# Designs tried in a protein design chat: VHH binders against Jacalin-related lectin 10 (JAL10). Part 5

Target 1, 292 residues: Jacalin-related lectin 10 (JAL10), of Arabidopsis thaliana (Mouse-ear cress) (q8gwi7)
Amino acid sequence: QKLDAIGGKGGKQWDDGADHDNVAKVYIRGGLEGIQYIKFDYVKDGKTIDASIHGVSGSGFTQTFEIDYQNSEYIVSVDGYYDKSGTMQALEFKTNLKTSEVIGYPKGTTKFSLGGVNGKMVIGFHGSAGKVLNSIGAYLTTAPPTKSQLVGGLTGGEPWDDGSNYDGVKKISVTYISTLIRSINVDYEKDGQVVTRYHGMKNGDTEEFVIDYPNEYLISVEGTYNILPDDNVLVIRSLIFKTSKGRISPTYGFVSGTKFVLESQGNAIVGFYGRDGGAFDAIGVYFSPIPS
Key: E = the ipSAE of ESMFold2; O = the ipSAE of OpenDDE; V2 = 0.75 times the mean of E and O plus 0.25 times the DockQ between their complexes.

## First folded at step 1 (VHH)

Design c10 (framework vhh_7b18_3; at its last look DockQ between E and O 0.45; V2 from the best seeds 0.00; counts 0 for: pae E 11.2 > 2)
Fold by ESMFold2, look of step 2:
Structure c10 (fold): chain B 292 residues (1-292), chain A 119 residues (1-119)
Amino acid sequence: as target 1 above (292 residues)
Amino acid sequence: QVQLVETGGGLVQPGGSLRLSCAASGFTVSSNYMGWARQVPGKGLEWVSYIYSGGSTEYQDSVKGRFTISRDNAKSTVYLQMNSLKPEDTAVYYCARDYRWGSTSFDYWGQGTQVTVSS
């Protein structure tokens, strides 16, 4: 998604394009006349790419802002400050982890925010510049999936992880008895095909919860975990699923103990991970932004 | 062959008490997981309490401290003592048998007994 440049009309247009995985570093040189230039280092296939300087160096200062892309940091938005002449006077970068200092002199300017779209990250920039930076725009893409906390029994059973490289969830089948969850089977969609993963024991009563993907998304997994009396094992005891259309599954299992909710505003569940053994010990999910 | 018969339901004011009984036949109660579930109006079927074959008990959080499950193995009877009743406890209560290993989640249910908690 290309966001139009914001700022003044002057200068010549420049465009770093969108063929990048992330932004690695920002270089800004400013002075009393405004931001003289901006330069971005991008990431492509794990390697940094030095991009062009946009603008012209004059008197002023140079500041840098590093993005820790190797630890899943990315730019979510940029605040900009331009004056009545159309000169960009200051910039401030926000990532999912931190905010830069305000770089430049924002007094007496018009403030704007570029990006900040739920679930999106910046992978490229464009704008206009001459003797100064006049305007800045961005290219957005869907932010990478994020991993929820793991809930339930954190030491029992063996870990498993379906990953997050699925388009969505089409169906969940839950096998349970009155006292515990035995297993889940998840039907994912990947490139128009169904990929099924199962976790746990397949003895018990099985019920299905079908999601009308891609017209409907799985957005929430809720439930409880507690020890099994006489067994002293911490396990998932109940599960409830919710969708983007407000549908709620039956409660599977036995509501007991600590309640959990795995849900993230604006995101769908695109993968599961957890632990299982003689019981269904723990569950976690991957979230990915719902497409717009 | 296996039968479960619930009795003891009725209308009670908030704060009142009821004792439900489940007469079981056709199997050994102490060799099975026994429990109470309820069908709450506007909600699905939910477990209320469970008594394991070894005698340990478990309760849904909303009833813990108010409800007590017990059994009399000689009489093949399971009980649910319900104290400090609230309007949200209104439901049809079912006695159920559940097999611990190698079975479905429930293999037998009673006919149910209505509990209504209303001013």
Scores: ipSAE 0.000, ipTM 0.192, lowest interface PAE 12.6, mean pLDDT 84
Fold by ESMFold2-Fast, scan of step 1:
Structure c10 (fold): chain B 292 residues (1-292), chain A 119 residues (1-119)
Amino acid sequence: as target 1 above (292 residues)
Amino acid sequence: QVQLVETGGGLVQPGGSLRLSCAASGFTVSSNYMGWARQVPGKGLEWVSYIYSGGSTEYQDSVKGRFTISRDNAKSTVYLQMNSLKPEDTAVYYCARDYRWGSTSFDYWGQGTQVTVSS
């Protein structure tokens, strides 16, 4: 999606396009007459691409804002500030993880925002520039799934990963015994088909938590992990699931030890990863934005 | 023949204490995983405490610091000392024997003893 440039009509039009996977770095030089120079480094197929400078190069301090694209950081929105002549005076960048300083001089200006749409990320910029930046617009695309931290016993069992290439979760079957979680069996939906993935041991009591996908999304996995006495193994002891409709599952397993919550506002769980062996050692999730 | 018999339940005021006893027969208590579970009226079964064959103990977070599980191997008896009782602790309490790695449910459990915490 192309967001129109906001600002003045001065300068020559420029367009970095939308053929990028992410933005890696922003270079900005502010001045009393406006933003004098802006440049973006983009990411395509795992490589950084230098784009053209927009505005004037020269002597002066260039401020930078770095995006940790290798750890799934992306620009969510940009706030801009333009004066009565339409000259861009200041910019502020927001990612899913942090906010930049306001770069430039925002006093006495009109504020606007580009992006900030749930489920979207900024992958490119366009606008107009001459001696200063006159206007700026953005290109948006669907944000990639975000990988949570792995919680539980990080060294026991064997790793597994369902990935994030599913549309949603339709059902989770949990197998547990009185002291711990033994396994999960997840029914995902992909292109109208159910894909089932099983992890862990089948010995235990099994309960199902059904999600009314696509009218309802799995949004949260809570639980506890602790050392199992006498065995001295760190494992997932309990699990609770929550949905976008406010439904909460029963508690599966035994509530003991360190509590965790895997949840991200505005996002649904679309995949699981973890470690398992004789017990369910560790769990993590993939988040994807809930469709608007 | 495996048998578990619970005693020690009753009515107690909030903040009070009770000691539950579980007399076991037909097996060796020290060779088994033993626990206490409770059933709140209108709700499912909740496990509250365990004593492992090696003697280690474990408690659900809601009872930790208030309940203490112990055993007397010579008397083949498991105990649950309950302190600082709350109205939420009102339930039928069951003593159970379990097999940690192979059980899909409790192997054996008793008839239960009623604990009522009310003013």
Scores: ipSAE 0.119, ipTM 0.578, lowest interface PAE 5.3, mean pLDDT 87
Fold by OpenDDE, look of step 5:
Structure c10 (fold): chain B 292 residues (1-292), chain A 119 residues (1-119)
Amino acid sequence: as target 1 above (292 residues)
Amino acid sequence: QVQLVETGGGLVQPGGSLRLSCAASGFTVSSNYMGWARQVPGKGLEWVSYIYSGGSTEYQDSVKGRFTISRDNAKSTVYLQMNSLKPEDTAVYYCARDYRWGSTSFDYWGQGTQVTVSS
């Protein structure tokens, strides 16, 4: 998806293209007269690609913004400020993890936002530049799901991974005994069909937590993990689920030990992974942006 | 026939103490997992404490340091000593046997005993 360039008229057209996997680094040189140049390092096939400078280098300052693309960070949107003359005066970059400082001088300028589309990431830029940066546009692609940390017993049981190739979670069935979680069964939505995954032991009490997909999304998994006294094994002891509508599941299991929260602002849980054996050892999730 | 009978509940002021007893018959307490759960009207069951067959004990975070579970094998009785009671501890307390190898967790329950913490 190509987003039109925003800013003033003038300058020579530049286009870095959309044939990238991510953006690794942003270089901005600014001065009193505006943003003098912008430059990007892109990522393609796991390697950084050095792109050309767009603009000119003059007296001023250079500021950089690094994106941790190796840890699934990506640019979501760019805010900009340009003046009456059509000169870009300041830029601010927002990733899925952090926000840059406002780079430049935004006073007395017109503000715009580029990007900010749910489920999308920036993979390239285009625009115009001469003695200064005049305009900036972007190329978007679907943002990949991000993998949470694994919490609980990290070495016990056997690993499993449902992956992230689902549209959402429709139902979670939790099987538990008095002191721990035995298993989770997850009903996923994928392309209009329900896919069920089973993980863990089947004996115990089972309760269901239904999510009204696509009107509601699972957004948080909370709980506790602790060592079982008799078995001396670290396992998930309790679970709580939260949805985008503010619904909270009952507490399943036994609240004991270290607390954990798996959540990501603006994202839904679209997959699970973990470890299980005689008990439910560990749990992790995949996050994906909630569609607008 | 298996039977669990709770006693010891009552009204107590905040900061006070109660000792609940669960007299068990029909099985060997020391050979089983025993626990206490509590329920507030309109809310779900909350597991409070466990005593394992091996004698180890466990507590949920909300009662840790305040409650103590124990058992007297000779009397076939499980106890819950509740100290530093708070209003939020108000509930019906149930004693139960946990049969971990069955299709359900707790298979035998007492009738419950009311604990009320109020000034």
Scores: ipSAE 0.458, ipTM 0.798, lowest interface PAE 1.4, mean pLDDT 93
ESMFold2 (binder alone), look of step 2: mean pLDDT 79; pTM 0.801
OpenDDE, look of step 2: ipSAE 0.346; ipTM 0.733
ESMFold2, look of step 5: ipSAE 0.000; ipTM 0.226
ESMFold2 (binder alone), look of step 5: mean pLDDT 80; pTM 0.803

Design c11 (framework vhh_8h63_2)
Fold by ESMFold2-Fast, scan of step 1:
Structure c11 (fold): chain B 292 residues (1-292), chain A 120 residues (1-120)
Amino acid sequence: as target 1 above (292 residues)
Amino acid sequence: ELQLVESGGGLVQAGGSLTVSCAASGFTFSSYAMGWSRQAPGKERELVAGITRGGSTYYADTVKGRFTISRDNAKNTLYLQMNSLKPEDTAMYYCAAYTGSWRYSEYDYWGQGTQVTVSG
């Protein structure tokens, strides 16, 4: 999606395009007459792409804003400030994890916001520039899922990963015994089709937790982990699920040891990963923004 | 599907040695604790030896010092080396994969067994 440039009509049009996976770094030089130049480093297929400077190069201090794209950080929006002549005076960048300083001089300007569409990220910029930046616009795409930390026993069992390429979770079947979790069986939806993934031992008591996807989203996995005495390894002892409608599952398994919560405000769980063997050793999730 | 297949049983003279093996398939062998149990006619099944994911071993008092449990994770195979065999060791020997601790005897899967007969 192309968002129109906002600001003045002065300067020469520039366009970095949308053929990028992410933005790696922003370079901005502000001044009393306006933003003197802007430059973006983009990411494509794991490599940084050098883009052109927009505006005028010269001597002076350049401010930078780095995006930790390797840890799933991305730009969600840009706040801009332009004066009555249409010159861009200041910019502020917001990611899913942090907000930049206001770069430049916003006093006496008109504020606007570019982006901030839930479930979208900024992957490119366009606009107009001459001696100063006159206008800025953006290209949006669907934001990638983010990977949670892995909780539980990090050394026992074997790693498994369902990935994040699902639209949502429709059902989780949990198998447990009186002391621990044995397995999970997850029904995902992808392009209207159900994809089932099973991890762990099937022997035990099995209960289902059904989610009314797409009217309801899985948003939280809470549980406990504790050591198996003879193996000296941590395993998942209990699990509880919570949905966007405020539904909370029963407690599966046995509450024992260290508590954890895997939850991210405004995000749904769209995938699972973990470690598994004779016991369910560890669990992690992938988060994707809930559609607006 | 998880499958355990025991082999190597047979007839052996008292004082002799025998190695029984268990070939595992349909699961990640290295992630499971494994054990050997036996059942003689008219007796309760007993856990003879266990080996955890962490490599700790257990032996029943009846076999300690005579039997050695080991695993080869590259070959998905569990072994029980039986030395100084006695007529009392005559039993069907079962391979098992389990969840949790060998001390709690939480076994999920058993093989078909392999017969060991010790003549006196």
Scores: ipSAE 0.012, ipTM 0.402, lowest interface PAE 8.4, mean pLDDT 86

Design c12 (framework vhh_vobarilizumab_d1)
Fold by ESMFold2-Fast, scan of step 1:
Structure c12 (fold): chain B 292 residues (1-292), chain A 120 residues (1-120)
Amino acid sequence: as target 1 above (292 residues)
Amino acid sequence: EVQLVESGGGLVQPGGSLRLSCAASGFTFSKYAMAWYRQAPGKGRELVAGISSGGSTSYADSVKGRFTISRDNAKNTLYLQMNSLRPEDTAVYYCAKVYSGYDWRGFDYWGQGTLVTVSS
């Protein structure tokens, strides 16, 4: 998706295009007359792309803003500030993890935003520039799945990871005993096919929570974890699932110890990871934007 | 063979009290954690309270402060004292023998249940 450039009509058009996987770094030189230049380093197929400077290099201090694209950081939106002459006076960059300082001088300007579309990230820029930056626009694409924190016992059992390459969750079967969760069995959908992944021990009572995918999405995993006194290990004690249609599962297992909630506004759960052994030691999830 | 026999259920008005008992046999009672489960009509089973072999207790949030689990190892008997009963406590209550600790071979054994009805 191409977002139109906002600002003045001065300068010459420039366009870095959308043929990138991520933005790696932003270079900006501000001044009293406006943003003197802007430059982006992009990433494609694991390689850094060195793009052109837009504006004039001049003299002065270049400010930089780095994106940790190797750890799934990406630009979500850019706020811009332009004056009555249509000259870009300041810019502020927002990622999924942090916000830059306001670069330049925003007083007395008109503010606008590029991006901020749920489930999208910025992968390229375009605009116009001469002696100063006159306008800026952006290219958006679908953001990658996000990995949650891992909750529960972080040292017991063995790690497992289903990944994030599924379209959605169709069913979760939970096996539990009176003190803890023993296992989960997840039915994912991928390209119209059911993919089943089992983690943990089969011994215990089993209950199923069916999701009406694709008309309904799993959006939340809530639960508790606590120490088993005899083994001095942290394990998942209880689990509750919630869907995009407002359905809440029964509580599986036993509510005990530290509470956790794994959810992300506007996102569905598309994968699980964790640790298991004789019990279900730890759980984490992958989030992907809910289709509009 | 593990046997668990629940008793003490019945009809009680909201705000009332009941004491459930579970007579255990076929295993060394004092060495196992024990629990009370319940299942309301048309609902899944939920754990209500647990007690370790050492006497440590735990409770579901919905019953904390109202229910008390206890055990008598000399009599091989598990108890659940239920106070300030509410209509939502209406369920069949099950006694369970559970494994403590991280036992991958562990599994719950539970009895046939005793019905508790809280209604006016």
Scores: ipSAE 0.000, ipTM 0.199, lowest interface PAE 11.5, mean pLDDT 86

Design c13 (framework vhh_vobarilizumab_d1)
Fold by ESMFold2-Fast, scan of step 1:
Structure c13 (fold): chain B 292 residues (1-292), chain A 120 residues (1-120)
Amino acid sequence: as target 1 above (292 residues)
Amino acid sequence: EVQLVESGGGLVQPGGSLRLSCAASGFTFSSYAMAWYRQAPGKGRELVAGITSGGSTSYADSVKGRFTISRDNAKNTLYLQMNSLRPEDTAVYYCTTRYPYGSQSLYDYWGQGTLVTVSS
């Protein structure tokens, strides 16, 4: 999706296009009259692409803002500030993980926003520039999955990772005993097909939590972890699941020790990763925006 | 075709001793951690003792100092030596590849169990 440029009518039109996977770095040069120059480094097929400078070289301070695209950071929105003469005076960049400093001088200006649409990321820019930056617009696409932190015991068992290349979760089967979680079995959907992944040992009571995908999404995994008696290893003791329709599963396992919650506003869980062996040692999830 | 066959259970008086054996087949026994679990009447299954492929042992607090787990890899056999038996040790005892605290097989294998009754 192309978002129209906002700002003044001055300058020559420029367009970096939308044929990118992400933005890697932003360069902005400020001056007394406003933002004099802007430049973006883009990512395509895992490589950084140098794009053209927009504006003029002049006296001023060059500020940079880096996106950690290799760890799934992306720009979600840009706030702009332009004055009554149609000159861009300040810009602020927001990613899924952080917010930049306000670059420039926003006092006495008109504020606008580009992006900030749930499930979308900025992959390109366009606008107009001459002696200063006059207008800026953006190209949006669907945002990629984001990886949560791993919770639980980080040294026991063996690592496993289902990845994030699934459309959604249809069912989770949890095997547990009176003191801990033993295993999970996840039914994913991908291109109309069910893909099943088993993790952990099969001994214990098994219960199923069915999700009405695609009418309902898994959005939260919460639980507890604690050290086992007779061992010096942390393991997952309990799990609870929550859906986009407000449905909450029973508590599986035994509530003990440190509590955790894995959820992200506006996102569904589309994959799992973790560690397991004789017990279920650790768990993490992949988040993807809920389709609009 | 994994098989675990327990033997050595029976009736014994308090303070007595029994040795349980578990004959394993259908897998590379020497590469697996092994454990003994028990289930008393009206109770859930509980870990009694575990032994790793390397020979490291662990015990439930209730049996520590009284029971000894051991293995003979040449005979594919797991043992549980039970000394100073108490009435509360009365249970069905199960041999298993289920080791509670380590990386192991993707599948748990269990024997059919052997009954131990401690009564006067």
Scores: ipSAE 0.000, ipTM 0.156, lowest interface PAE 14.9, mean pLDDT 84

Design c14 (framework vhh_7d4b_2)
Fold by ESMFold2-Fast, scan of step 1:
Order: structure tokens, then sequence, then C-alpha cells
Structure c14 (fold): chain B 292 residues (1-292), chain A 121 residues (1-121)
């Protein structure tokens, strides 16, 4: 999606396009008459791409804002400040993890926001510039999946990872006993096809939690973990699932020990990872923005 | 300390019955699935029957279906194998085992010492 440039009508049009996976770094130079230049380094196929400077080169202090794209940081929005003559006076960048300082001089200006659309990230910029930056616009795409913390027994068993390259969860089958979780069996959807992934041991009572994907999303995994007193194994003891329609599963297993919640506002669960060996030791999830 | 102790083995004529017992101690018996394995001389160990923690589901080898019944009493920390219509081919050492997972004999983490069952004339 292309967002129109906001600001003044002066300067020459520029466009970095949308053929990028992320933004790596912002370079910006303010001055007394406005933002003198802006430059973005983009990411494509795991490599940084040097883009053109927009505005005028000269003497002055260049401020930088780095995005930790290797740890799934991305720009969600930009706040801009322009004066009555249509000159961009200040900019502020917001990522999913942090907010920049206001770069430039925002007093006496009109404020606008570019982006901030739920489930979207900024992957490119366009606008107009001459001796100063006059306008700025953006290109949005669907934000990438984010990996949760791993909860439970972090050193026992062996790691497994379903990844995040699924469209959604259609069903989760839980096998449990009176004291702990034995296994999960997850039906994912990818390009209209069901992909099933099984983790843990099969012995126990099995219950299904069906999600009405794509009309409903799995959004939360809540549970408990604790050491089994008899054999000193730290395992997942209970699980509860919640959906975007406010539906809550029964409690599977037995509530015992340390409580956890794996949830991210505006995001659906699109994958699972964890640890198991002889037992269901640990669980984590991948979050992806809900498309609406 | 986990301990599993089998009893009830012996020598019987073909067509007779035996009931094996497995007494469990040192762990929360009601929290674990349990199984019976057997091993005949010169053969690999095979799963005979398994039972879930609650007793709500059971599984049997094709060779014993309709003849053997697995059960458990969680109040007594004991698992049983009722063996009816015994055949010479049932001759083996029978082991009870605590189960972490199903599908393979290596999925069991603790084993008893075994009890000998001999079916002969």
Amino acid sequence: as target 1 above (292 residues)
Amino acid sequence: QVQLVESGGGVVQPGRSLRLSCAASGFTFSSYAMGWYRQAPGKQRELVASITWSGGSTNYADSVKGRFTISRDNSKNTMYLQMNSLKPEDTAVYYCARQYSTGHWSDYDYWGQGTQVTVSS
C-alpha cells in the first residue's frame, strides 16, 4: 500500500520505491530552515542497500536512527511537522520496539502521522525535496512474524520449531493427564492447505480446540509450568487458548507452579516452537499481525 | 526412587489363564501411562498392551487382541494384565514399564525386573 506524501508542494519528487523487506537505518540532517536532507538504508534478501540522499548535501550534523532488523524491529509510523510555507521542520520515527527523539524543530508547525496502520510496517519512502525536505510519504506492507519468549523447561528435551510461515491455526489438539500436558497436535493452514505438526507423547486424554480460521484467530496461549516432584523434570502443566472472538478453551491439564501468558495485542498466533523429549517441556509462539 | 515389581507369572498348560500384577512405588502412579512388554528367547522386545493414566484408553498388539486385558487401580498403585486362552507363543519374560511416550519400546523410562510366563504341556 502507497501512502500519499504529506507536506508542501515545493521541491523535486523522489521515490525509493517499495521493493524492500525492511528499513535498516535513517540519516537525517536538520537546519534552521528545515530538514536539509534525508537518506534511508534498506534491506533486501538479507543485505543492506544504500539509497540516494534526498535534499542538499553540505556542512552540518547528521543524526541517525538504527532499526535492529535482524531482531525483527521495523518502522510502524513516522510523525512529521511542517510549517506554513510547506517545509518539513521535524520528524519522529516509531518502531515496534522504540521511538526516536524528535529530529529538528517542531514548534509552530502542523503535525501529521504517516503509517500506524495495525498489521503493517513501513518498507519504503517517497516525497519531494529541493534545498529542504518538502513532503514525505511511505509504502506499507504486512509486518513480519515476531517470536515470543520460550516458557517452561529450557534445558530438558530437544528443541523443535514449526516456524512462522503459516497463514493461521485451524485446530489444536491437546493430549493431557490429570497433572500435565503430554502433547499438542496443530493443524495449520498454508495457501488453502492443512499442514499438521505433532509434538510430544500420545498417551493421555485428547481434546480438540477448533478455530474458525480465517474468520477467527488464535491470539493467546496461557498456562503453567512446574517441576514434577518425583523425577525433577520441569514441564508444561496446563494450557488455555483464547481467540480473537473472545472464545476461551477449557483448562487442559492441571494448574501448578509458574503462570505464563503468550499474547501480543493486534496479533494472531501463526506458529509454535518448544522443547520435548520424553515429556512436553517448553512452549513458545510466533505472532503475525491480524490482517484487518 | 522409582520401583516397578511384577508378579503372577508361572508355568501353565495351553488354554489356561494367568493374571500379572505390577506394583509401582517412588512416583505418582496416577500421572503416568503404563505398559506391558514381553521378550521371548531370540526375539526382540515387543509391546503387549498399554493403558493411559486414567484407564480411559487401552492399546493391544494384534497377537493378543481379544485374549489379553490390561487394567489399572490408581488407588493401589497397581497395573494388571489378564491373560486368557494362553498359547505356547505367549512364552516370554513379561515386563511392566512406565511410559513417557508411545510407539517404541525406548519410549519407556523405567522397567521392572520381569516375570517369566511359560505355556507348555
Scores: ipSAE 0.000, ipTM 0.185, lowest interface PAE 15.7, mean pLDDT 84

Design c2 (framework vhh_7d4b_2)
Fold by ESMFold2-Fast, scan of step 1:
Structure c2 (fold): chain B 292 residues (1-292), chain A 121 residues (1-121)
Amino acid sequence: as target 1 above (292 residues)
Amino acid sequence: QVQLVESGGGVVQPGRSLRLSCAASGFTFSSYAMGWYRQAPGKQRELVASISGSGGSTNYADSVKGRFTISRDNSKNTMYLQMNSLKPEDTAVYYCAKDRYYGSGSYSDYWGQGTQVTVSS
């Protein structure tokens, strides 16, 4: 998705394009006459690539803003400030993790925003520039899946991770005993095919929770975790699933101890991760935006 | 040997109350979470309420929230279920359950023999 450039009509048009996976670093030089220099380093196929300088190069201090793209940081939006002549005077960058300082001189300007669309990230920029930056626009794409916190026993069992590269969840089979969760078996859909992943022990009663994907999405995992007496091991004791259609599963296992909820407004669960051994020690999920 | 003995069941009219008791022996009562399950004819056993070893945390099925109260007296090795505003759909055999050790190899959680609750007009 291409967002139109906002600002003045001066300068020569420039366009870094949208053929990038992320933005790695922003270089900006502000001055009393406007933003004099802007440059972006982009990411493509795990490598940083150089883009063209926009504005005028010269001596002086350039401010930088780094994106930790290796730890899933990305630009969500950019706030701009232009004066009555249409010269860009200041910019502020917002990521999913932090906000930059206001770079430049915003006093006496008109403020605008690029991006800030739920589930979208900025992957490129375009605009116009001469001796100063006159206008700026952006390219948006779907943001990567978000990883939840891990809940439960964080030191027991062995880690596992199904990842987030699935389209949705079609079915969860839970194996439990009357005191705890033993295992889960998840049927994911990927490119029209069912991919099954199994974690935990098979001993116990098994029940299925079927989701009508793609007409229905898994949106929430609730449960409890507690220490087992005499074993001094923290494990998942119960699980409950909820869907986008308001459907709630039965309670699997035994409700005991600390309650948790893994849910993100507007998002579906597209993957699971956790820890298991003889029981389910810990659980976490990956969220992706529900199409609208 | 773990022993759980339920009592307090009976036949009552809708809107009435019953109090179930579970007398426990053969284990350190205060160290274990305890719960009440029920099973109606032709249906699976479902968890009704649970309580932590200290009594500091309780949980209830949505169908009984606001009507049932679980409690325990660790000095008497006894767990209780106070059932208020009973409905015909509460008719079931009620089972006392003890929490179970991780890795025991059996999925049994030391059920008692149950106590029948019948709510009828």
Scores: ipSAE 0.000, ipTM 0.191, lowest interface PAE 11.4, mean pLDDT 85

Design c3 (framework vhh_6qgx_2)
Fold by ESMFold2-Fast, scan of step 1:
Structure c3 (fold): chain B 292 residues (1-292), chain A 122 residues (1-122)
Amino acid sequence: as target 1 above (292 residues)
Amino acid sequence: QVQLVESGGGLVQAGGSLRLSCAASGRTFSSYAMAWFRRAPGKEREFVAAISWSGGSTFYTDSVKGRFTISRDHAKNTVSLQMNSLRPEDTAVYYCAADSRYYTSWDEYDYWGQGTRVTVSA
């Protein structure tokens, strides 16, 4: 999707295109007369692409804003500020993880936003420039899955990660005992095929929570974690699952200690990661936008 | 080279006030935009406030807007930062900067002071 450039009509048109997987780095130089220089480094097939400068290459310091694309950081939106002559005076970049400083001087300017669309990321820019940046627009695409925080015992057990390369969750089988969660077994769908991933110990009571994918999505994992007194180890004590159809699972395990909720509005859970050993020590999820 | 000397830093309780001053030498003050930047321990230098060469325009970072006021006194050749309602997050070394070309939040100023330390206790 191409978002129209906003700002003045001065300068010569430029277009970095949309044939990129992500943005790696932003370079900006400004001054009293406006943003003099803007440049983007893009990512394509795991490699950085050095794009052209837009505006005037100056002798001063350049402000930079780095995107940690290796850890699934991406630009979600850009706020711009242009003056009465249509010259871009300031820009602010927002990622899924952080917000940049307002770069430049926004006083007496008109503010606008590019992007900020649920489930979309910025992968390219276009606009017009001469001695200053006159206008800027963006290209959006579907955002990659977002990794949640890890909750529970962060040092016990061994780490595991199913990743986010699944289309959805079809079933979760939970094995638990009267005091804690022992294991989960997840049936994912990938390209029309079921992929099963198992984590933890098999000993305990097992119950299944079936999701009617693709007509229903897993959207929330709620639970509790607490110290296990005999081992003085923090473990997942209980789990509850919720779907896009308003279904809520039974509570698995034993409710004890600190409560957590892993959910993101507009997103489905498409993967799990965590830590496990003799108990299920920690859990986290990957979120992806719900289609339509 | 222009010399800038900051003063007025110190230890203050949360909710308190401090007034920082920057004295400019070398007869450059009247033609230069002035700014305050700060650097917290282990962090990068960040913009705080700027004032144009005439004093007619000011700009603040959002986290200090409404709490801090930048002003200049051409007769005394000084720029001041009045800091009210101080928070522990305001703890940093505060730097005065001057530039004849730019009135900006960017770290492009030509001349910098050595800094004055501000500590806000919780």
Scores: ipSAE 0.000, ipTM 0.098, lowest interface PAE 22.3, mean pLDDT 83

